# Designs tried in a protein design chat: VHH binders against Protein DOG1-like 4 (DOGL4). Part 1

Every score and structure here is a prediction.

Target 1, 232 residues: Protein DOG1-like 4 (DOGL4), of Arabidopsis thaliana (Mouse-ear cress) (q84jc2)
Amino acid sequence: MSKMRNLVEEKFLEFYESWVIQLELYLHQLLIAHNNNTMSETELRHLISKLTTHHKAYYTAKWAAIREDVLAFFGSVWLNPLENACSWLTGWKPSMVFRMVDRLRKSRVVLVEAQVKKLEELRVKTKFDEQKIEREMERYQVAMADRKMVELARLGCHVGGESVMVVEAAVRGLSMGLEKMVKAADCVRLKTLKGILDILTPPQCVEFLAAAATFQVQLRRWGNRRHYVTHS
Positions, changes and structure headers below are counted from each chain's first letter, unless a header gives other numbers; Kabat numbers aren't used for antibody chains.
F, E and O are the ipSAE of ESMFold2-Fast, ESMFold2 and OpenDDE, as the mean of both directions, binder to target and target to binder. V2 is 0.75 times the mean of E and O plus 0.25 times the DockQ between their complexes.
[cut] marks letters that were taken out.
Atom coordinates printed by the task and the answers are left out, and those that the model quotes come from them; centres of patches stay.

## First folded at step 4 (VHH)

Design k01 (from g01 with T28I; framework vhh_6qgx_2)
Fold by ESMFold2-Fast, scan of step 4:
Structure k01 (fold): chain B 232 residues (1-232), chain A 124 residues (1-124)
Amino acid sequence: as target 1 above (232 residues)
Amino acid sequence: QVQLVESGGGLVQAGGSLRLSCAASGRIFSSYAMAWFRRAPGKEREFVAAITWSGSSTFYTDSVKGRFTISRDHAKNTVSLQMNSLRPEDTAVYYCAAGLTYRDFWSGSEYDYWGQGTRVTVSA
């Protein structure tokens, strides 16, 4: 069934569309910087700072929105179906960014041994944190299928009164649990991003951020045009 | 300055072969997917072929599959298009393009850098 937009969804849709437009403008600047050997380290650090601030602004807005309606993020109306299908707990899967880091190993800007070691340590920690959250999500899903939840669903079939209030309380509890889990996943995302940027040189940071932003922008364009390419 | 420079265009008879080359700066070449597009007089630009920045995957439009081959030379920072069994319908200006795209290789709007073009004329 098609989902109607509520107030939280309308506000976040407006925010997200503006946020993506600004991301595309930053991507343009990153691509210029990536191809410009005369840009100073100070200028590169300033551009990297703009991108990190932009991503932090996203999580500030997201956490305010999930406090009101976390379920809006599990089938987001501001994301196309392809973007939603590629989501892991309402966002990118943290370990996947290391695929973009691996591309730097094949570039003309060589990673030194100390960087490789730190990146591997960060990769292991990220995967560990990711798996911990996945185990918590599995336990959450098992709780949804237990006998008590089945009984609450039956009770909800009765109209009005005390039964409606009991079901409402259960749904509220589930939403609070999901909010905590989504925030935990977002914290892993932010720690992973910061960790990578702390290890890389400014030119390597620009290359990494350009790759990440390009993938995000292209994924959106692919999804928006999924019916444009006609197959036999 | 970041530039793409095409070469190898010319006049060839139907059934003949031609090899186009595109020289790119090292920074573009190492990080960007490369593609060939063409535009016949009075028509819109159309996709011909693309190759990923790693060179591991190639994509072709149906009308050139089996006849054209796209390849990369990492040592020379070049992408080439080998065109065999040429037809009069292949007559066009061929453009080299570069973009940070991961899978949407057939859309002209996804490429950030474009060459000036090289003309290919196929006579009957």
Scores: ipSAE 0.000, ipTM 0.112, lowest interface PAE 17.6, mean pLDDT 80

Design k02 (from g01 with S31Y; framework vhh_6qgx_2)
Fold by ESMFold2-Fast, scan of step 4:
Structure k02 (fold): chain B 232 residues (1-232), chain A 124 residues (1-124)
Amino acid sequence: as target 1 above (232 residues)
Amino acid sequence: QVQLVESGGGLVQAGGSLRLSCAASGRTFSYYAMAWFRRAPGKEREFVAAITWSGSSTFYTDSVKGRFTISRDHAKNTVSLQMNSLRPEDTAVYYCAAGLTYRDFWSGSEYDYWGQGTRVTVSA
């Protein structure tokens, strides 16, 4: 039930709170690096590596958790209502991240023509992968409605251990399909992030990661304010 | 449920010194920016000083610059405010605050946790 927190939800909530605190720490370092002209390329690459490792740690923890309970990630208890409202298949929508990339075109660290071309190619590929997943999810939802309609209607006349067991088997089947879709979406997210960082110079990577982290932190803060979390 | 514990307040003569301390519970506060605010009788709460999570940057209100020094000890989870050359106008209740602030360190709205306050009285 939605009112009851299971062990997976409790463990991931604790993990996520710590993960966000560490993201805030890295944001401080990114802002210092952005304003400090004395940092070496090696120092900037080290900071970028810390951020990429931090994001990979999130997906490692997430995939372990969804193996146990993928439904916990639809309407997550560790996210506020605004963060949940902005989610696409349990996370950020890959194509939307390019809006942050567009800001770099007007920054002090200007993109060269070759980078612009590669970013546009990556944007097109990302939108294609995204649309493919959306079509698969649509087909999954249609198949799910057919299966659930037939199986649950057939079992609805009985109450007891057998009905519970068959319903649980059907729910496990649904969960396995959702797990596969969520992992596919997460793979597009990781490929998009890696692709952007591979195209950008270290100073541009720092600016991009700072923009992304700032947005994530601000979205959480906006949603945690009274007017987005509670009615008054 | 108390996360910030203040100490060091008291009575001191003008020109004297006092050191305030704030002890934060838990390892997570190592990532928090920390600040001191004060409220004098009949006045609104005002910013005094702030320090970033790393301790690399400090911020002060103009009236205390050169007289007060904020510092932190990550091993002890403490933040201190060393107050020198105290003036009667420094008389106030001093509050410790903690938040995941990365901008606007002088704004009270940026801080999620607050201490109960410690009273500082500076006699003429």
Scores: ipSAE 0.000, ipTM 0.138, lowest interface PAE 14.3, mean pLDDT 80

Design k03 (from g01 with S57D; framework vhh_6qgx_2)
Fold by ESMFold2-Fast, scan of step 4:
Structure k03 (fold): chain B 232 residues (1-232), chain A 124 residues (1-124)
Amino acid sequence: as target 1 above (232 residues)
Amino acid sequence: QVQLVESGGGLVQAGGSLRLSCAASGRTFSSYAMAWFRRAPGKEREFVAAITWSGSDTFYTDSVKGRFTISRDHAKNTVSLQMNSLRPEDTAVYYCAAGLTYRDFWSGSEYDYWGQGTRVTVSA
């Protein structure tokens, strides 16, 4: 399965590099649209659709990859150490996007009362779903520790083929549980993103998507400029 | 890919019980909300019951509350609908649905994957 794991990492690395390059091109288009007022509402909706499709393509590729090797997403080789350090269950923390919306509101994005109410309802629902996932992950981590203890105790009583089977079963269980948690977190991410875009007007969507893409691109660039210390 | 196959339909007398099952073959099943919809002869498709991806929350249409129970088994990759105290008006084709949704669980538009349906007939 080591050869298949290496192939999954190589394929997703190639995908992710291309995906980020395209994100930077879309970011450029978003900044031009916002700053120069050169696009009609129809053109803005088309650009927002391109970004939405681009994010969906990421999760489609990610979910195909985690079916093969979920562990590749814990300490990902296509992310620099700073990007990995900032991850919550292999990606952005859903509730953080509301802080980004709040920041935009304080600077220049004016929302009507109906939008403010809907955003607050979405924030509460997102935080509730996020906390449910965190509780399930904590419960899973406890079960993982318990399984390791049981496995170690069993291995102490046996040597040979039966020990190998117990270890393989435990590893399969761990991987299945992690896959479940990662997909659950990604679903909250996608529903939160969709919810925000459904509430905002097209010009407001452009500002939000520009802010999100700017943060992602800048975090990557800053982390990539750090000189890595090699392990001995 | 997620594929949904329903089973457990049949003919039953009023007051009887049936258990419908829906088997999903995709490894993405655990992240989907699952629901049951039904369509009676000459009527539009209507919501029956839904269960969230975690299994912690369930939703029912008023006409089946207290009679039907939706549940899921993550290990078997299945969702089931236990139907008790069946009535002639429950006669319909029952469809299993799966979608990446965290709201509006009663809306068919939230579900992207649908089974072919299983027929339930309740005799008076």
Scores: ipSAE 0.000, ipTM 0.113, lowest interface PAE 19.3, mean pLDDT 80

Design k04 (from g01 with R27F S57E; framework vhh_6qgx_2)
Fold by ESMFold2-Fast, scan of step 4:
Structure k04 (fold): chain B 232 residues (1-232), chain A 124 residues (1-124)
Amino acid sequence: as target 1 above (232 residues)
Amino acid sequence: QVQLVESGGGLVQAGGSLRLSCAASGFTFSSYAMAWFRRAPGKEREFVAAITWSGSETFYTDSVKGRFTISRDHAKNTVSLQMNSLRPEDTAVYYCAAGLTYRDFWSGSEYDYWGQGTRVTVSA
C-alpha cells in the first residue's frame, strides 16, 4: 500500500500516545499519594476513579478500533517490540497482575485474611477464564488451518464475482472471530481489575495501581531505550 | 545541529500574563511532541504542559490547568506557552523539551532535546 499505516493504526497511535502521557501523569499522583500519605480518603477515591475512568477510555477506544481492524492489535505499531513481545491476546495477561498483588502482601501494606481469601478466589477464577480463552484461540487457529479454508484461499487467486465474494465472506468471518476473542480477553482484564479494586482499601488500591502503571511505563521505557543505545 | 531556543520570559506582577515561545531547528519538528518544564529556586524540575506531534492533544499539570495554554505552529517550527493569571508560585526557569510521541513526558528523563531555559519571575 502507498501509506505506511492504515487509518485505524494512525488514529489509534495518536490516541495511545495521549493515553500513555496521561497515565504517566496519574502515576506521579499515585506515587505522591503512596509515599507521603498526602491525601484524604476522599482524595484517594477520586484519584482511583480517574485511573479507572482512564482504563475504561482505553478499552472503549480499543473496541471501536478492533471493530474496524482487529489485526492492527496483533503486532501494534504504537507499541515498541518489547511491549509487543510481552502481549497476550493484544494486551496484558490477566493472571500476571496477581504478581503485583503479591507485592502488597510483602510490602508495608497489611492485607487482612478476608482480603487474601477473596484475592485467591479471584486469582483462580481469572486463571480459569484465561484457559477457556486459550482453548478458544487454539480452536480458532486449527479452524484457520482447516482444508476448507486452504481451498478458499486457493480460490481467492481466481478472478470472478462468486469466488471473490466467498473468500471475502470467509475473511470477514475470521476477523469477527478474532474480535470476539480479543473482547473476551479484555472483559477478563476489566473484571480482574475491578475485582482487585473492590477487594482493596483506597490506600492499597493506590499502591496496586502505582505498581501496575510503573511496570507499564518502565516496560515502554526499556524497549524505547534499547533503540537509542549507541554501539561504537 | 539540534537547537531549542526559549524566549518571552521576564518579570510580571501576580495576575498578569506572559507568552513563552520556543523555536526549534535541526530536527523534524513535526515528528516530535513538545513540552514545557519548569524549575523553581530550591526545587526539582517539574512538568508543566505537553502537546502531541500532531497538535491534537494537550496535557497540563493540575496547578496550571485553565491558566496555561500550550500550542504549536508547524510552519514556524515553534511551540508556545500562554500563561494567564500568573501566581508567585509560578516563578521558575521554564524549559522547552522535544521527545518522540511515545516518550514519558512526565519525568523528563526520556526527552531527546532540551532548551537552555527562560526565567519567569512573578512578583507578589
Scores: ipSAE 0.000, ipTM 0.123, lowest interface PAE 20.6, mean pLDDT 80

Design k05 (from g01 with T101E; framework vhh_6qgx_2)
Fold by ESMFold2-Fast, scan of step 4:
Structure k05 (fold): chain B 232 residues (1-232), chain A 124 residues (1-124)
Amino acid sequence: as target 1 above (232 residues)
Amino acid sequence: QVQLVESGGGLVQAGGSLRLSCAASGRTFSSYAMAWFRRAPGKEREFVAAITWSGSSTFYTDSVKGRFTISRDHAKNTVSLQMNSLRPEDTAVYYCAAGLEYRDFWSGSEYDYWGQGTRVTVSA
């Protein structure tokens, strides 16, 4: 069935499509910078700053949209099915970015021991924060299956002013709780990204950001690369 | 947009050598990994060799390791495949391909741009 999109979904879809196009342009700049030994530290830092600002713009737009309709981010219409299948709490799983970091350990630019130690500490902290959020999500899922919520859902099926008001209040409370949890997950994402960039040198930051952006762009292209051959 | 044009194909005898060249259009060349694929008569397209945008890493299919060398010239926006000790089983149409770094180099579906191909025939 055709789904009607609400205003939040339509606005964020338009935003996200533009945001991804700009991400692809920044990716090309990152790949060129990685190939060029002539770029100054100042030029590399400027490029890294553009990517950081671009990611912050995403979360600014996301949090504004979530304030209006957090459920739009569970099974998002602006993401293809493959992107949605790979989502963890409406975005990338924070610990997975360390796979991109592991590629830096295999690069020609050697990570110094102090960087390796700090990255390992950040990885452990990220996993801890991730597990904490997973436990909070489990508690929300248990609350949804709570006997009292089941009873409220049954009363809502009967349709009456009193039952409708109680069910609507409960749904509103759950949405506010989901918004808080999604924002908490996004804070872990931003903290992890910033932590990695703070540990790495500018050339290593460019390699890391290029790897991350390539994965995101490629995942979208893989999901969109379906060929539908319809025969009468 | 990236356009790729291959050259250097032809007829050679077994044990001979050929150098294939791929000319890439424009400023986007340096941001792409480049690869060579081939399609032999009656067979599927297969990976031959790839080189990263920086030129720091090269990859080869097992059947050509030690015989073929891939290289790139950033000033000329070209990728070359030096083919030595050619065998009759190397007979194929050779295609140049360009794709974003971090792709699966062995999968043809991961490359965004393709050339028209250049034919290599190795006689017994």
Scores: ipSAE 0.000, ipTM 0.138, lowest interface PAE 16.5, mean pLDDT 79

Design k06 (from g01 with L100F; framework vhh_6qgx_2)
Fold by ESMFold2-Fast, scan of step 4:
Structure k06 (fold): chain B 232 residues (1-232), chain A 124 residues (1-124)
Amino acid sequence: as target 1 above (232 residues)
Amino acid sequence: QVQLVESGGGLVQAGGSLRLSCAASGRTFSSYAMAWFRRAPGKEREFVAAITWSGSSTFYTDSVKGRFTISRDHAKNTVSLQMNSLRPEDTAVYYCAAGFTYRDFWSGSEYDYWGQGTRVTVSA
């Protein structure tokens, strides 16, 4: 049974597969840098810049795709079931990265008190922004349920062009609202990532980015391997 | 680290066929998009065809659609261009290109590795 994908799904699947492979290559570079204290600060900054640009490229591609089909990002075909199960509003939950930051406190490169204070302030602000988005999404879901119920009631009473127009308007409204919420969540993700990188030294940034990339890559591999074992 | 070597060029009459091959070597060949570009003497380099790293999508310039087919064999580390119904206008040096790209597969600037080229001559 072949599932027909739309052009947006096909293009983003191809983009995402390539993006993840490049992330694995950058992870390899980060692990070398982490284990090799001989890299210059200029070399570390260059590597951090490559990772930052790589993540920005993801959001640039994502926002172009969601403008055409935001629903493709809810239960994405380019993500395995484990990755989809771990998603919060189509991506990673911003506050969870602070668990990775806590790992840095046990690293050979120790955080100074001023950095700990700034990271805790950022954590609190990030959690506040998350909760604000969650409340907006809850309000949106309630409003959509009400509109869908009205739509379904109207469809029971009307036949012809009027029902088609109502359905099209409702779907457009749903998509626009979801696009706004997804972009808001992505802005919190980018703000949180930038905030952490601004607080950390270059060697600490390498450790953080290596931890984040390792988690993302391992989550994908674990999900893919479980699927393979089940089918083999 | 990726090295590209083209083969399969030659002289053929209009309406004939040629198959070009590009052998690639490197640690991460499977992560590279591959493309064919061509340049006739005195003309700018132009896009011909591209295939994504997964092989799931292909792109062609309008003048070759339906006549040329790009394909990839990951096991052999090769990309091929099957050229059918050749025209004198297809006469050019054909270049294999590889790059880690996720968009704009028709743009030469997306490709960091290029072969030396193989010559194709289509006589009238």
Scores: ipSAE 0.000, ipTM 0.128, lowest interface PAE 16.4, mean pLDDT 80

Design k07 (from g01 with L100I; framework vhh_6qgx_2)
Fold by ESMFold2-Fast, scan of step 4:
Structure k07 (fold): chain B 232 residues (1-232), chain A 124 residues (1-124)
Amino acid sequence: as target 1 above (232 residues)
Amino acid sequence: QVQLVESGGGLVQAGGSLRLSCAASGRTFSSYAMAWFRRAPGKEREFVAAITWSGSSTFYTDSVKGRFTISRDHAKNTVSLQMNSLRPEDTAVYYCAAGITYRDFWSGSEYDYWGQGTRVTVSA
């Protein structure tokens, strides 16, 4: 129903705006920690844990919302056009995160050979999982085309009120398939994030998370400054 | 100079086992990811299994998971595919592939070196 969809969009918009504000506060703490050599490993691990919990909270809220209306996440009203243009299956593309990791390799942050090896193995695994999901999405798009052709054929032959049921069944099938694929993509995102954080030392984790949060915050600011960006 | 040679293919009854081997000659492939692909009659080449350069991570297509095991021997520059509980649908020509950097496991388009293939026939 349209009423249920409107409520999901409004509720998630409110959640997301608050979530981004908190992300900016955590980014400020990450930047302070990065420039402060007096923080203990325990204090750094605590800050990293807060960021990890914050990202998990996003996926908890998202999965509750997509159960009610997955289509709200394709062309989301809480994202500006630039953020939507950079989206892959309703979120960040997992393999893109390794570009931030590559910058750590070239900065003052010294990665040991064992870390480099584990990060490369994780990159390969992440790309494999990403491509598997892309193949499943392609199969769903083909299935959707087949269902639409069947619907058009039925509507053209004057069979009666059954046309409404065919449309409802097709929409339900599409939504269920998209929910499954979005959750699969989000699982790859969480596994990739956890994997990177498990490989890095606490100071390296802080630098990595600061880079990721900076990119996300700046992308939102850049999109909001464009003269064509408006909320409808 | 650089070449991959597959061996171990043959005819086997459903439920049987075969072990495929791929020997790399020329330059050492210790820094390469290694993979197995197959092509069945009427189908395009499909991914079967892959192993990273270190041997720490392995990947399988869903239809062979639990039945096939990929492994490598760094000292011998070989990669092996142990195929158990074979099914008629596993009938195909199996190809060994090597790539410096992973880019596309599913299509095989990013692998730098390919073998000529070894034929596996699984009878009912």
Scores: ipSAE 0.000, ipTM 0.172, lowest interface PAE 18.6, mean pLDDT 79

Design k08 (from g01 with R27F Y102W; framework vhh_6qgx_2)
Fold by ESMFold2-Fast, scan of step 4:
Structure k08 (fold): chain B 232 residues (1-232), chain A 124 residues (1-124)
Amino acid sequence: as target 1 above (232 residues)
Amino acid sequence: QVQLVESGGGLVQAGGSLRLSCAASGFTFSSYAMAWFRRAPGKEREFVAAITWSGSSTFYTDSVKGRFTISRDHAKNTVSLQMNSLRPEDTAVYYCAAGLTWRDFWSGSEYDYWGQGTRVTVSA
């Protein structure tokens, strides 16, 4: 049985498909810029700005959508099962992006010692921010397991008007808590992205953004291919 | 796992044309950058051409630019190299390669999967 889509899911699916298409177009521009060492610093900064604006547009749309239905982002219908399996609080895990930064260290583009130091400081700070959010998620999960919530779940098995209203109130409370945690995680993502881009030179930013966009698009294609092959 | 099988090699006269094909199998062909490398007798392997996973960008070594065209067919899960205006110095074993790469498409170290090669001989 497939899940039916609500209006928020339908609207965000349309937005996300368009957003990914534009990301692929920006990836093409990043690859051209990387292989064309004649691009000026101003042109590179302009391209980097287009990518940062594009990512900010995603979070603007996401935060509007989660205000309406945060649960749509847990098991999202616009993401394939592989993309959903790889998510941490509805998106990429901030500290994992440093794996892409490690790739730059092996490349022909050399990071200076001062940049390596700043990136390590940022990694530590990012890990600390992640742990704060993970502690909040633990508290949320403990609250779900408390006696009140267990009793509400039991009551819901023999549904009446009174029990339905109590369950609806509980779900609203849970949704508000999830919205706060998702926004907190997204703020760490944006802070980490900005921090990396502030440390890197424009050519290095182009390489980093190309790596990130390539991974995101390839992960989507891997998941879509598996599903298609399974259903012939 | 990804497997690559080259075909289309053979003997051709200078000035002639030849089309090499590489058939890929496995889940993730469309997520891989694909490239052609060649090794002439007594020489090391060198880059010839590459195409990104989306097919949006192609790269060529200077000596083949304008003569060779790399393309991919996602429906057939193949990558092809159309070789025109062939020269005796194009004589080599041509290898198909696939890698999960976003940069340095000309570097063999970026490619994880390699075919067995197909021989191309260009007579004077």
Scores: ipSAE 0.000, ipTM 0.138, lowest interface PAE 16.0, mean pLDDT 80

Design k09 (from g01 with T28I S31T; framework vhh_6qgx_2)
Fold by ESMFold2-Fast, scan of step 4:
Structure k09 (fold): chain B 232 residues (1-232), chain A 124 residues (1-124)
Amino acid sequence: as target 1 above (232 residues)
Amino acid sequence: QVQLVESGGGLVQAGGSLRLSCAASGRIFSTYAMAWFRRAPGKEREFVAAITWSGSSTFYTDSVKGRFTISRDHAKNTVSLQMNSLRPEDTAVYYCAAGLTYRDFWSGSEYDYWGQGTRVTVSA
């Protein structure tokens, strides 16, 4: 017998694999640019623009997919278990990128005082926005366990009648709330990324993006070390 | 620059098995998706199977699902196609392809590098 696969999961898995393929190619270009001081400012800006466009393409595809099935992004089939364990609200935790920025500060890259101040202001703003979303998620999780949801779960344990339709309507409502929160988190991610790139010089942007892409690619490879192929 | 070399083609009886291999040389990166396409005499080139750069996802044309298995060896930079339960309709020249793709792994236009092909003949 044949089973139908969830189409949203199938399409996004295909998209994500291709997206990571291109990210690793860009990482190669970033590492070459970082190790050689022969590229012009125009060439560096072009490379940074390619990375920025690439990340925006991810969010465009993601937002189309979550409109159809946001729950697919909680425990995603296109991510290995390690990647899923490291996810915060379906993606990277916004404050995590300042760890990459801290490496720039300590890895012989000279940040001027004005940049340090702007990065610290951005860090504070990002943590504030992140905490606001965390409070919304906490409210959502509490609401899921409230008396009415418990009653709906009880009714859903029995076959037949109008209870099935009521449970399905409740699940759709939950999905709409999750979609809104995921989009809010992604907006914080994009604002944080843009903010950092706007503060850094082109060579510093290249080093930052190389560090971020290296971590993302290596995290996937480390998780895939547990990958096994079944031959039966 | 990337060069692809196929091997493993030959003559096999219907119901038999054959394993094709594709070795990449030059500046191929682990970021490339790899695919197999085939062309029967007098027909257009058609998609057979593809594997993403990580090896986590595979795609097959309906006529080979359950019979063919694509796999890759990242250390050797090779892709293989294990063909089981072969049918006369599988007779074709099989081409290995490599490309940096975002979607549409089944489209030949997504692949920038192609091998010379290896011939598979399935007798009835």
Scores: ipSAE 0.000, ipTM 0.119, lowest interface PAE 15.2, mean pLDDT 80

Design k10 (from g01 with F105Y; framework vhh_6qgx_2)
Fold by ESMFold2-Fast, scan of step 4:
Structure k10 (fold): chain B 232 residues (1-232), chain A 124 residues (1-124)
Amino acid sequence: as target 1 above (232 residues)
Amino acid sequence: QVQLVESGGGLVQAGGSLRLSCAASGRTFSSYAMAWFRRAPGKEREFVAAITWSGSSTFYTDSVKGRFTISRDHAKNTVSLQMNSLRPEDTAVYYCAAGLTYRDYWSGSEYDYWGQGTRVTVSA
């Protein structure tokens, strides 16, 4: 048989580095498409589909990985310190993406009134879902503290130290709860992305995706440079 | 539609060699792990070999380790399986698979795209 060991950090690091390289290649194609007024709607939709599939691929890999080790995603080794500092529940904060849409609207993206209304409705819904998850995480953290406190108190009553089995059960419970929270946050991310792309025209989608990818790539480059700069 | 097409199967004598190739069409699989599985007559599909998206890591089932080599060509969007020192028990239909996976490369459930298979027969 092949190796049957949990290598989540090593394997996801390898996956993520390739995923970012492919994102940079798609960004190059988006920038070419933006500067080329000869691309058909069908060609633009195909490019948008490739980006959408690429982002879905990330979540497919992530959800498989968190089944094995969700804690690897809280302070990930495949992200630099700046990327980790900017994370909200192991990824981008859903409401932040609307700030990017707003900047595009002010600069060169012409949105009709119906689109502005739909985007505002989506923004409100996204903020609601985001806040709901934040409240659920807070309740989870409180419940985990209470649960562990009760377990530790029970160990004192049974005469002896903490057993391996009790500790393992507590850790499994923590991991299961965090996995559910992370998946819930990722679902909001995917719904928000899909919602924006459904509202925008193909040229507007290209502009939006190019802006989003540029920010992600630049954030990584800024953080990587900072990591290599000596602080002495 | 995404399609994986295997080639290179055939009849070979024990101790011989054969090279299988898998070409991906419809889109690139640069971010995907690729694997070979096989199904012998009357048996379940079993894992043979896998290569990660980058090509930096390979995995083999014990029975083929040292005899088979998996490799990939990112530019051509292909994966190959070089089979040396073939044995009669290697007789099977060989399937190419692609999946976005970080681990469990031996599990068929990790792979979303599958080829139709190519038949390999090793005579005694």
Scores: ipSAE 0.000, ipTM 0.158, lowest interface PAE 17.2, mean pLDDT 80

